Miniprotein binders against q9vhn3. Designs and how they scored, part 18

Target 1, 154 residues: q9vhn3
Amino acid sequence: MDPDDDLVLENEAEEIERLQLPEELKKPIDPEEEDERVARIEFNCSGCEMHEMVHYFGRKPPFALGVIYPEDNYVMRDPFQPPPPRWQSKPEYYIAMGTKCSICSKTVCKDPGCSFYYTASFCLPCGKEELKNWPPEAQARIRKQMSVSQGRQT
Key: E = the ipSAE of ESMFold2; O = the ipSAE of OpenDDE; V2 = 0.75 times the mean of E and O plus 0.25 times the DockQ between their complexes.

## First folded at step 16 (miniprotein)

Design R3 (at its last look DockQ between E and O 0.43; V2 from the best seeds 0.00; counts 0 for: other shape alone 8.067 > 2.5)
Fold by OpenDDE base, look of step 16:
Structure R3 (fold): chain B 154 residues (1-154), chain A 115 residues (1-115)
Amino acid sequence: as target 1 above (154 residues)
Amino acid sequence: SPERFERLLEKLGDPSETVIVIITGDDPEELEEALEEIVEEAERLGAEVIIRVEDGTIVVLVRNLDEEDAERIAELAEELAERLGVEVEVKIVEGLSEQIAFRLAYELLERLEEE
């Protein structure tokens, strides 16, 4: 067994190891980026049984590019939308779940059976009290909204 | 599930009228002025205004309106187009969530750009 055969085998193994394309170090998805996609804010509607985890509470959700609310909103990302490529700032699909009542600060969803809007958001109990102070035209509009919502619950 | 997501959108639908206003133009000052006037009128009516501002395009959702007030907002938007020289598209819809209204707005924008 000629000593030269052992040297050739060692060189081939080293060459195969070199030709192993550096495993593209799957840059660990920055644990911080994965963390941003986890919904960490609890949303509980005081008017119904809706309970969800959401991603944002405020007027300008960063994942809904350019969207501005008049009040702080609870906003959920679409959990089924693939993340946009890092190089493309595409708006994500989202749901605005609800807000806080402007009077009692209880959390309410945007279901017409849980809240309504006139100059601000109100839960139904607070809104019914304030309704008496509003212009007749505004009262009529809100009563119409309330009637439609009660029809959906049947 | 995707179906659950869609059910949430249905649940959160506004039974009232929503006016979708799309404002486009090359002059940011004209766009801002148009937006301001729409917001002022909407606030006078006690309506919820949700806006999306992008480069050269503003989409405004004016929500919680009755039919009469929705028509008023639509007429204002058309007047602003003539007076300020901005391009305005208006659509009145009923029973939609914010998200569905925005989707409709962007579908409309895409069609206008293809034309």
Scores: ipSAE 0.802, ipTM 0.919, lowest interface PAE 0.5, mean pLDDT 87
Fold by ESMFold2, look of step 17:
Structure R3 (fold): chain B 154 residues (1-154), chain A 115 residues (1-115)
Amino acid sequence: as target 1 above (154 residues)
Amino acid sequence: SPERFERLLEKLGDPSETVIVIITGDDPEELEEALEEIVEEAERLGAEVIIRVEDGTIVVLVRNLDEEDAERIAELAEELAERLGVEVEVKIVEGLSEQIAFRLAYELLERLEEE
């Protein structure tokens, strides 16, 4: 079965051109410099009491050029480092705080007591349920890791 | 405050292992092939892969591994250096946040450039 991709694109383009709506001209101001220095995204970990304002949510932070995450991450700029020029981004100046759980979409920080990564990020409750579907070797590894993060270390 | 920031860095520490792989070379196709092979193996292991691409250098963090899997990634990286003619530096670390792992990666890269 082939999708009717041309029909969809033609219909969308036709509707746009037919309407010819006058739009408010929004000059490019380059707000990215202001966004780079201001944390506008609220990050609230569902697994602990961590609450922070962060600067970016996504896979490719514009102020950490060249960096690619496997999932959308909440990224905070280090407040004690000057922002580098865009052509010389430095990933060590930016901190990935956390992600959304791949099952329930709740926000979790990267603290091992709140989330873990196996093929995707999981909050601990969802991860414990998904663990049952993984190869036995992976189950043993992750269960051992979780028991250390939840128990006392001696 | 600086004290709050230090507590955040400690809280984000990862009790698992991270493999830092630095791939350097003059041929973009060989760099891309080396990266793809590392990423494929890391994904097969279920690991988190974070990539930084810059001018003839690729830094790869492969995180959330146990010791055996971290050694598999390190061995693959060394094999790629021999097979593809790229230069590879590998370091396995434990208990580090992503920020600290990148700091170590860039310290390693600076040492390589001095030599």
Scores: ipSAE 0.704, ipTM 0.856, lowest interface PAE 0.9, mean pLDDT 77
ESMFold2, look of step 16: ipSAE 0.678; ipTM 0.838
ESMFold2 (binder alone), look of step 16: mean pLDDT 74; pTM 0.688
ESMFold2 (binder alone), look of step 17: mean pLDDT 74; pTM 0.694
OpenDDE base, look of step 17: ipSAE 0.802; ipTM 0.919

Design R4 (at its last look DockQ between E and O 0.57; V2 from the best seeds 0.00; counts 0 for: other shape alone 4.696 > 2.5)
Fold by OpenDDE base, look of step 16:
Structure R4 (fold): chain B 154 residues (1-154), chain A 111 residues (1-111)
Amino acid sequence: as target 1 above (154 residues)
Amino acid sequence: DPELFEKLGDPSEIVIVIIVGDDPEELEEALEEIVEEAERLGAEVIIRVEDGIIVVLVRNLDEEDAERIAELAEELAERLGVEVEVKIVEGLSEQIAFRLAYELLERLEEE
């Protein structure tokens, strides 16, 4: 059992430790960039108990590159998506939470049990009143939505 | 919360329209016609515009209206010098529909 075998193993371990590329010092995220990632807008659905902090309210969320809504939406960055590398202009995943009712301006989520869309977003109470004025086909679609939403709550 | 995506799922059909072209005027015309038809139907139109690519989500449709939008998209591809891909999906959230659109687009670019 030649004593020379022990010396080779110690040198390899030290070389491996040297070849451990210093953990890429996560460039300190500019404190201003970290601040932009904090959700500061309160979203509270008037139709359910959903309460979340979101990042944006408007038609064009800046983190959802090129997305345009017909109405102002409450939009959250996907909390589970790792921040894209600064060099990758890949669009971030996002969650559109909800909108404001076009009639009463109450905040509602996009859950079929809380709101529906026909030409604009409506909370269920306001939409039920307006429904009477809509084409029969539109009324049928909304009634179907209401029936499905009641089935998911059981 | 993965449950959040499920709660925000649209029980109606969603039409995904991908419009690709080199001429911005043709792309704009195609987009305008899709938007006008969707608005006539009372549907929600969500648009994503990138360089040379437009992804349109038309939500809050029944099956008949979804088919109408799909037919229009196919007609636009023939009439305008644009490439159009259409997919009808059901029960998806907006964010999942966009993800699906981009997966489709990536496949088209690889062919």
Scores: ipSAE 0.721, ipTM 0.886, lowest interface PAE 0.5, mean pLDDT 85
Fold by ESMFold2, look of step 16:
Structure R4 (fold): chain B 154 residues (1-154), chain A 111 residues (1-111)
Amino acid sequence: as target 1 above (154 residues)
Amino acid sequence: DPELFEKLGDPSEIVIVIIVGDDPEELEEALEEIVEEAERLGAEVIIRVEDGIIVVLVRNLDEEDAERIAELAEELAERLGVEVEVKIVEGLSEQIAFRLAYELLERLEEE
């Protein structure tokens, strides 16, 4: 490689910007970049009415740099904020919507009326069966949590 | 639909633990002890790792267990020599809890 070739490449980019009118013709849309801007993963909670298109499913979303979830999560960009610059990948710009039940793999949001977490995430039907095998104190805590969420429903 | 996002708020306690230090071994030891205790309680643990800073969100605890995690974090600060900030909150989503954590960090660095 030749360092002058690197400098020529920089000058070529500057020359292109100077010659083009209008400026938008200088920035073609990269197909891979366009795909990253579109939420293509459907998230439909099996326990409620929540339906959204999300950007990622997994444990380490690349747009939320440094974040580690304990399970695969459906993660979307916050639609109520301006889209962040791609170099500003912070968790406060993104929302973890939900996960899959550890038993049946149905998609559930994080609302206590749809799922709960004890060592793993469970939809309510599967969680109610697994709950019977947990320590009595954990059973009481989770049952109390579920009773509060049921009072919030309808 | 902002009302749907309010649904993601946690009706239980969330413990925000912020660990700051220069030595990666001390940070990892503090993190491991907090995670081990949180997992023993069955809690959901979400971690963000940055240079010299670890933020841990421990979700789905009752009040007594949340206070136990907070007490452990403060004990680790004294024993391991790391800086620790702990906040127990209710009703926050994980996104908002992270935002609060970073606001706390900004105020801590000013002082």
Scores: ipSAE 0.681, ipTM 0.845, lowest interface PAE 1.0, mean pLDDT 77
ESMFold2 (binder alone), look of step 16: mean pLDDT 72; pTM 0.675

## First folded at step 17 (miniprotein)

Design Q6 (at its last look DockQ between E and O 0.38; V2 from the best seeds 0.63)
Fold by OpenDDE base, look of step 19:
Structure Q6 (fold): chain B 154 residues (1-154), chain A 102 residues (1-102)
Amino acid sequence: as target 1 above (154 residues)
Amino acid sequence: DPSETVIVIIVGDDPEELEEALEEIVEEAERLGAEVIIRKEDGTIVVLVRNLDEEDAERIAELAEELAERLGVEVTVVIVEGLSEQEAFRLAYELLERLEEE
């Protein structure tokens, strides 16, 4: 029983213990930071059955660095993206879900079947009424957009 | 046909020149009734001008090129069709990464 076999096994166990990277102390996510990651704003599209919980409603979502909207948007953090490491200034991915109709204030998603934008966001019913007051060129553009969206619902 | 989006990337060292370029793009886009989504970072502004037809998209692109010459900012313009906001921003940043490597 050669004494040399015992020395090899002890070194592997100690190397495995050293390679246990210190459990990165999960810095207790500041309860306030955890709270900011929970989507608390209800988004319900009046034009379709889309229902989501979102993180922000406004023009400048704080998690979308530097993003500015012309109107208040319902914005959610991308649920599939792991939070960037604290040291990486990578912008978080986000999804703009929708807005409010500028006429009736109903919530609508950005789907062409639910809303369109011309100077402001409109739900389809309100937009159809306002369209009559717009320049002919604008009317033609919006009608083209509406026709494409209706063709996908069939 | 999905509405066209013009992606305008404005790069420059002078924040006043960047803001002036942005203002002129926003004014033209508003005149056209287009949705303008802006992302500002240090030395860089990405502007998405959305819900345009082909003619209006070309007009925005031409304006952006003119602004580059007049204000001395670096402008990259891409006209894309059928992209979401998220996809357009993703494309813009992919372009920016390539421009920074050159």
Scores: ipSAE 0.767, ipTM 0.918, lowest interface PAE 0.5, mean pLDDT 86
Fold by ESMFold2, look of step 17:
Structure Q6 (fold): chain B 154 residues (1-154), chain A 102 residues (1-102)
Amino acid sequence: as target 1 above (154 residues)
Amino acid sequence: DPSETVIVIIVGDDPEELEEALEEIVEEAERLGAEVIIRKEDGTIVVLVRNLDEEDAERIAELAEELAERLGVEVTVVIVEGLSEQEAFRLAYELLERLEEE
């Protein structure tokens, strides 16, 4: 006699109890309202230690109707603007917080002191290494952008 | 040299013509290393081509005008400096609404 025979009998008893228990405890079939507007995705910028909760990670945030990003973005609904009426088929107000660095996969916000975009998003350390592979004109422009962002932060 | 954003608003009756115009803009923008953010809705595509210098921004604008002539879509192009993604989209929507009023 294998343990499977005893397990099967126990499973049948649990199945009956499970059916009785869900039926007994079941409230009306109407689901409780869920707050789909709750931000459940943690966003931690590696460049400036910013911490936020966001609503979406990907290229096509559903509340930003019709918007398509070239990379996965951390996107949140703007908490200070009312959403447009649903019948208008317009994007809600939103904030694209940041991306993952295309080299090291660390999360970075869009602040110029933390990341920049050229062909892909890069955190500053990875971007400085990749910059050497770019056309000279692009190198000069990106280096100038990084210099200005450092002065902006003082 | 500050970076520029090219806002391209493409309006047309035929979704296939809109997609062809979009694809050509995206291809050139990607060749230039630019970040491309797109918003689609019926009859209208808004394209933000971001982090360009002035010369590359003018190249995108020239391509967009050529596409309007070749593909028969309506194109509005604006080159802006120092706007965030959200600010650029807001400007694009304001421009689109102003054009609709005319």
Scores: ipSAE 0.710, ipTM 0.886, lowest interface PAE 0.8, mean pLDDT 79
ESMFold2 (binder alone), look of step 17: mean pLDDT 82; pTM 0.808
OpenDDE base, look of step 17: ipSAE 0.764; ipTM 0.917
ESMFold2, look of step 19: ipSAE 0.663; ipTM 0.864
ESMFold2 (binder alone), look of step 19: mean pLDDT 82; pTM 0.810

Design Q7 (at its last look DockQ between E and O 0.76; V2 from the best seeds 0.00; counts 0 for: pae E 1.7 > 1.5)
Fold by OpenDDE base, look of step 17:
Structure Q7 (fold): chain B 154 residues (1-154), chain A 102 residues (1-102)
Amino acid sequence: as target 1 above (154 residues)
Amino acid sequence: DPSETVIVIIVGDDPEELEEALEEIIEEAERLGAEVIIRQEDGIIVVLVRNLDEEDAERIAELAEELAERLGVEVTVVIVEGLSEQEAFRLAYELLERLEEE
């Protein structure tokens, strides 16, 4: 039983450990991409108690492909939607939370009890004052919208 | 009455015709004081005209149909009541999927 056969086996085990392909370096999720998914913009409605962290403020949310608003909107990524696969051009689901009042610049949510839109977004106090300057037809429309919002709070 | 939303889906191969159709819808919506939210991707434009009453919603719908005939674009119009922006876009894309299957 020649002693020389034992030496060859120890070297193969070390080579196999080196040939363990490094665990696929999970491509570091670009820290910038992870950072874009964190909501960092505070949204506080001046008309109600709604408080949320959102991802974007502007007219063209980058995660809502091709969406353009007439005014700057606070926009949140839908937290329940998995990110689309890179190959899917389907826009991520998003939620437009609110805007700023065109008169007083206070943040308001899209709830009819907090804001309305006519040519621009208004908080209810500013809108009520501005309403007096609008055509009668526009006034009637907005008053109807306001009445419906007050009826749901009861 | 809950504010009505008009969903206008414009499909066409000529970007100039699409742009013209979009511009005319925007102009009419602005004249009505309505909020216009646009989504444009690969020859498809989805326009949400929001905060309309029934009469104004019908006016936008009629305009969209006229634009289809005049500009040669394909237009699908739906008037919906009480939908959020998200729900309206979701509905628009569901409609588009159905139109592509036909």
Scores: ipSAE 0.720, ipTM 0.905, lowest interface PAE 0.5, mean pLDDT 85
Fold by ESMFold2, look of step 17:
Structure Q7 (fold): chain B 154 residues (1-154), chain A 102 residues (1-102)
Amino acid sequence: as target 1 above (154 residues)
Amino acid sequence: DPSETVIVIIVGDDPEELEEALEEIIEEAERLGAEVIIRQEDGIIVVLVRNLDEEDAERIAELAEELAERLGVEVTVVIVEGLSEQEAFRLAYELLERLEEE
């Protein structure tokens, strides 16, 4: 019962106006920008067997404008938040998933049961050996953190 | 569990003074073994100093306040526990909005 059945293109234009959305703000996305949103870097945590595809590995993720890490981080766009409209300059939501252990280079997530940071990032096995060289106060703090993360309560 | 994050917000018009403040915070954080994550915009630096115990977090906060007086930059410091990196940055920008309204 639509009187515009013979004018399909006009119906699409009327549908857009009924949504009250300015066409000038809905520009086609550059294919190169769409490719950058594809997660192509594999992240496998050696401590908990987590596996994810992430978007970036390095210190300065381009979708987190202005953010600088002290070490290379595996960083992904946050899948639970909508990306900002392309014409806005707001930074996108992101998640820093993990790093590489500074000793063995195994990939670890940021869960305290898999890694910790003291001067650099360490997986738990390497960190347990390295903390013997640290000040006693730091050793005690890190050991307590590890004990809680392993499901033991004290 | 006692791991704390110090959020330092530095505001100023002189990029050289902002960079000097940032360098001193980084140097102290490295001496303490802390992780430092930075977001820099024109006239604003937000620094997250993470993986500190309470005493070390207070040392960073005291340094930031001293830098504000010495360098003439505006500094806001907050110590928090249990926030993710993104939550800490969000809190920093909420604090900036409130300070500008006051």
Scores: ipSAE 0.543, ipTM 0.822, lowest interface PAE 1.7, mean pLDDT 78
ESMFold2 (binder alone), look of step 17: mean pLDDT 82; pTM 0.812

Design T1 (at its last look DockQ between E and O 0.77; V2 from the best seeds 0.00; counts 0 for: other shape alone 8.995 > 2.5)
Fold by ESMFold2, look of step 17:
Structure T1 (fold): chain B 154 residues (1-154), chain A 115 residues (1-115)
Amino acid sequence: as target 1 above (154 residues)
Amino acid sequence: SPERFLRLLEKLGDPSETVIVIITGDDPEELEEALEEIVEEAERLGAEVIIRKEDGTIVVLVRNLDEEDAERIAELAEELAERLGVEVEVKIVEGLSEQIAFRLAYELLERLEEE
């Protein structure tokens, strides 16, 4: 019997032993990684009926490697795609759902009918009040954007 | 469901202009200088700036702009490429979510390396 043939026969016994390895070796559980996959953060938009559970609130979601937001964002992971291997430099699929209004702290989604961004995020009620305090050219720009948003919703 | 996830992506898309700026180079200090100048101008315009950093590459999304301001950011980015020792690629898009804009940026990078 050739040693390689003998090793194949011994590998059958070793393969059976490998199959009986402890579950933590076959299914490693990193408590921090598992916790990040559970959607535990409640997101309720104050401007519409959107209510979701999301995975992260902050500026640097770990599962969106290398991404930096200017404000804390509520971020949902894609529930239908496995994450890329952590050694890859590609961000996984996700949705930045929304933020907190910079004035009233109410949670708003990024839909233009619920919020807009100018220097910070604003819900529409607070944003309309703040708009009058901005430079005239900024007011004109934001009003144009709001007009497009209202047309989009029709 | 997948349909619900897609509808969320569509609902949360940006209806205004987004400038995608891709900055590449070997000197991290020059990369950071280019980034800081773009961020400063974008912030003066009140735009949302989202950044992704990776070795030798910085992708900047400047969002919530009108057409005139988007062109100004693009012109600044091109000027920085001439003045600093960095390479810059710029694209103006409309109606994309940030996640899709990032993926488009990396597709553009891949095509430029092949050419």
Scores: ipSAE 0.693, ipTM 0.851, lowest interface PAE 0.8, mean pLDDT 77
Fold by OpenDDE base, look of step 17:
Structure T1 (fold): chain B 154 residues (1-154), chain A 115 residues (1-115)
Amino acid sequence: as target 1 above (154 residues)
Amino acid sequence: SPERFLRLLEKLGDPSETVIVIITGDDPEELEEALEEIVEEAERLGAEVIIRKEDGTIVVLVRNLDEEDAERIAELAEELAERLGVEVEVKIVEGLSEQIAFRLAYELLERLEEE
């Protein structure tokens, strides 16, 4: 076993260590970017026990690229999705949690047992009252939705 | 947990029909015109319209529809393709959250780009 083989292996290991790009280019996550990922908006559904912290309330969540809602939505980033690399403009996963009732302004989630949509979002109590003013076809659709949602809660 | 996230998506699923409309084309004006007509019809039906715009592609979710109205939206989308010269893909789905519907749309788009 020639002593020259040991010197070549040590040099290769040192060269590999030198070629290891310093892992330290962990660019410090800009404290401002970390702050944007903290959910700061409280979401409480008036119809169920859902309580969550969300990231956005509005019609155009900046992290949901190009998404536009007809009404202000409470939107949560997917907490399990790693941040996309800066070079990849991949849309982030998100959850639209809910909205405000168009009549009473109470917060409701998008669960069919908590709200429904016809021209606007309604909580169930307000929607039941307004239902009487809608076209028969719309009434039938909403009643069907309500029946299905009640069946899932049992 | 990921399981909690999935449970939320299931909870927030629309039991009604959702029409996924994917509009593609080279002329942004034609895309916007197609979008406008879909939005107008959806609003007339009282449906929730969620839009996602990207360069050269518009994905429209028309939600809270019954079967008849879903078919009407689908037919309109096909008509718009012929009249405006845009490319349209339509899929009708039931019981999905917004997020799952968008995932399906993008999976469909990926398949179309590979063809």
Scores: ipSAE 0.798, ipTM 0.917, lowest interface PAE 0.5, mean pLDDT 87
ESMFold2 (binder alone), look of step 17: mean pLDDT 75; pTM 0.700

Design T2 (at its last look DockQ between E and O 0.49; V2 from the best seeds 0.00; counts 0 for: other shape alone 4.981 > 2.5)
Fold by ESMFold2, look of step 17:
Structure T2 (fold): chain B 154 residues (1-154), chain A 115 residues (1-115)
Amino acid sequence: as target 1 above (154 residues)
Amino acid sequence: SPERFARLLEKLGDPSETVIVIITGDDPEELEEALEEIVEEAERLGAEVIIRREDGTIVVLVRNLDEEDAERIAELAEELAERLGVEVEVKIVEGLSEQFAFRLAYELLERLEEE
């Protein structure tokens, strides 16, 4: 028999206080473990047509133990991906999908055709404007990176 | 799911240089000092720094570098090994995603422990 259907009250004060608790306190103590396994965060790249549901937004994804990012990242885990063959290196069952542009806050994936990183992440439109303020060597490196990406992907 | 994950990994490839730095040692204070110096130089270069800490080992990915800057980070890592007495393994790779860079780092660790 289910104890919720056939509740027998005892004279113990502990039982009385437990029955008087709000419904919110009856939920599991640590529901965040279940949330970790459910992809509830929408990731929509403003630079391409990528649209995914991801598991985490922040710097320290709990399912990527010990990993720390310099910025908040949208991170997807794939618990259904088969393990790699045992003769390969240890797998990391996650992808850091992208970030928010440090200027306009639009979401961008890490594809070089959509964003790049120099001191922070930038979408291409904002990054092209900020590029003018950087050291000449950094400008040359980033311009080369963007040129290669635009010609080879998508 | 597996097919979608593979497509995402292909799209998120990075044509720039990544320096993989593996720092090992018995003294956490020495490990953190080595990490701090690498992070400071990487940040001066504007690089993205991703850190994974575990007991006795720190893996650092320094990403979005050109060849000259990647070599500068590698040279610093070698100097730190000598100066601080930590063990350092460094590898420069091109065009590798973050996920594949970590996989390579752990393969290198496995080979070192076997020897």
Scores: ipSAE 0.729, ipTM 0.871, lowest interface PAE 0.8, mean pLDDT 76
Fold by OpenDDE base, look of step 17:
Structure T2 (fold): chain B 154 residues (1-154), chain A 115 residues (1-115)
Amino acid sequence: as target 1 above (154 residues)
Amino acid sequence: SPERFARLLEKLGDPSETVIVIITGDDPEELEEALEEIVEEAERLGAEVIIRREDGTIVVLVRNLDEEDAERIAELAEELAERLGVEVEVKIVEGLSEQFAFRLAYELLERLEEE
């Protein structure tokens, strides 16, 4: 066993140890940052059994960089996505869960069996009543969407 | 679980047409003008408009459309590119959630940057 092999292994181990950024540079995740990642808003769909904790309610979720909604949305961060490095402004993955019905203000998810959109979001009961006031073309589109959603539930 | 998350995304998929419009250009004012015209047409159609702005790029999702209206939005986007001098990429998709539509948009952008 040539003495030169031991020197190469010791140098590689020292280089690996040097390249191992001291564990101490695990900057403690700012407790405030950890707190921001906890979902604190309850989302409960009035149309189905969906119940989730979400991170945001509004038109401009801060973790969905640059996203703007026409209405207030319940938005959940992807719980499986690692937080982006502080030095990289990468958009996080998220789910827009749902909204409030523009008529009755009940919370509904974006499932076609729970809500639909025409100029605003509607729960199915309110939307069915309001549908009568819309242009025929819009009525046809919404009826088609409703038929597809009912077919998926059967 | 990741599987549960995926199921949620599938559940929230829009069965109607979604138009993905990617607007790029060097002049922010031209980008905003293009966006404004797309938003106005989408609102006239009663469609949901979701916007994502980044430096030099605007991604617009026009959702809850039928096939005819989706084509109308696509045609408008192409016309805007010619008139305003912005670069526009358009894709019509069906059955996608908002999140998947945005992911698709960014995949398209990455491909365009590599060309």
Scores: ipSAE 0.805, ipTM 0.917, lowest interface PAE 0.5, mean pLDDT 87
ESMFold2 (binder alone), look of step 17: mean pLDDT 75; pTM 0.707

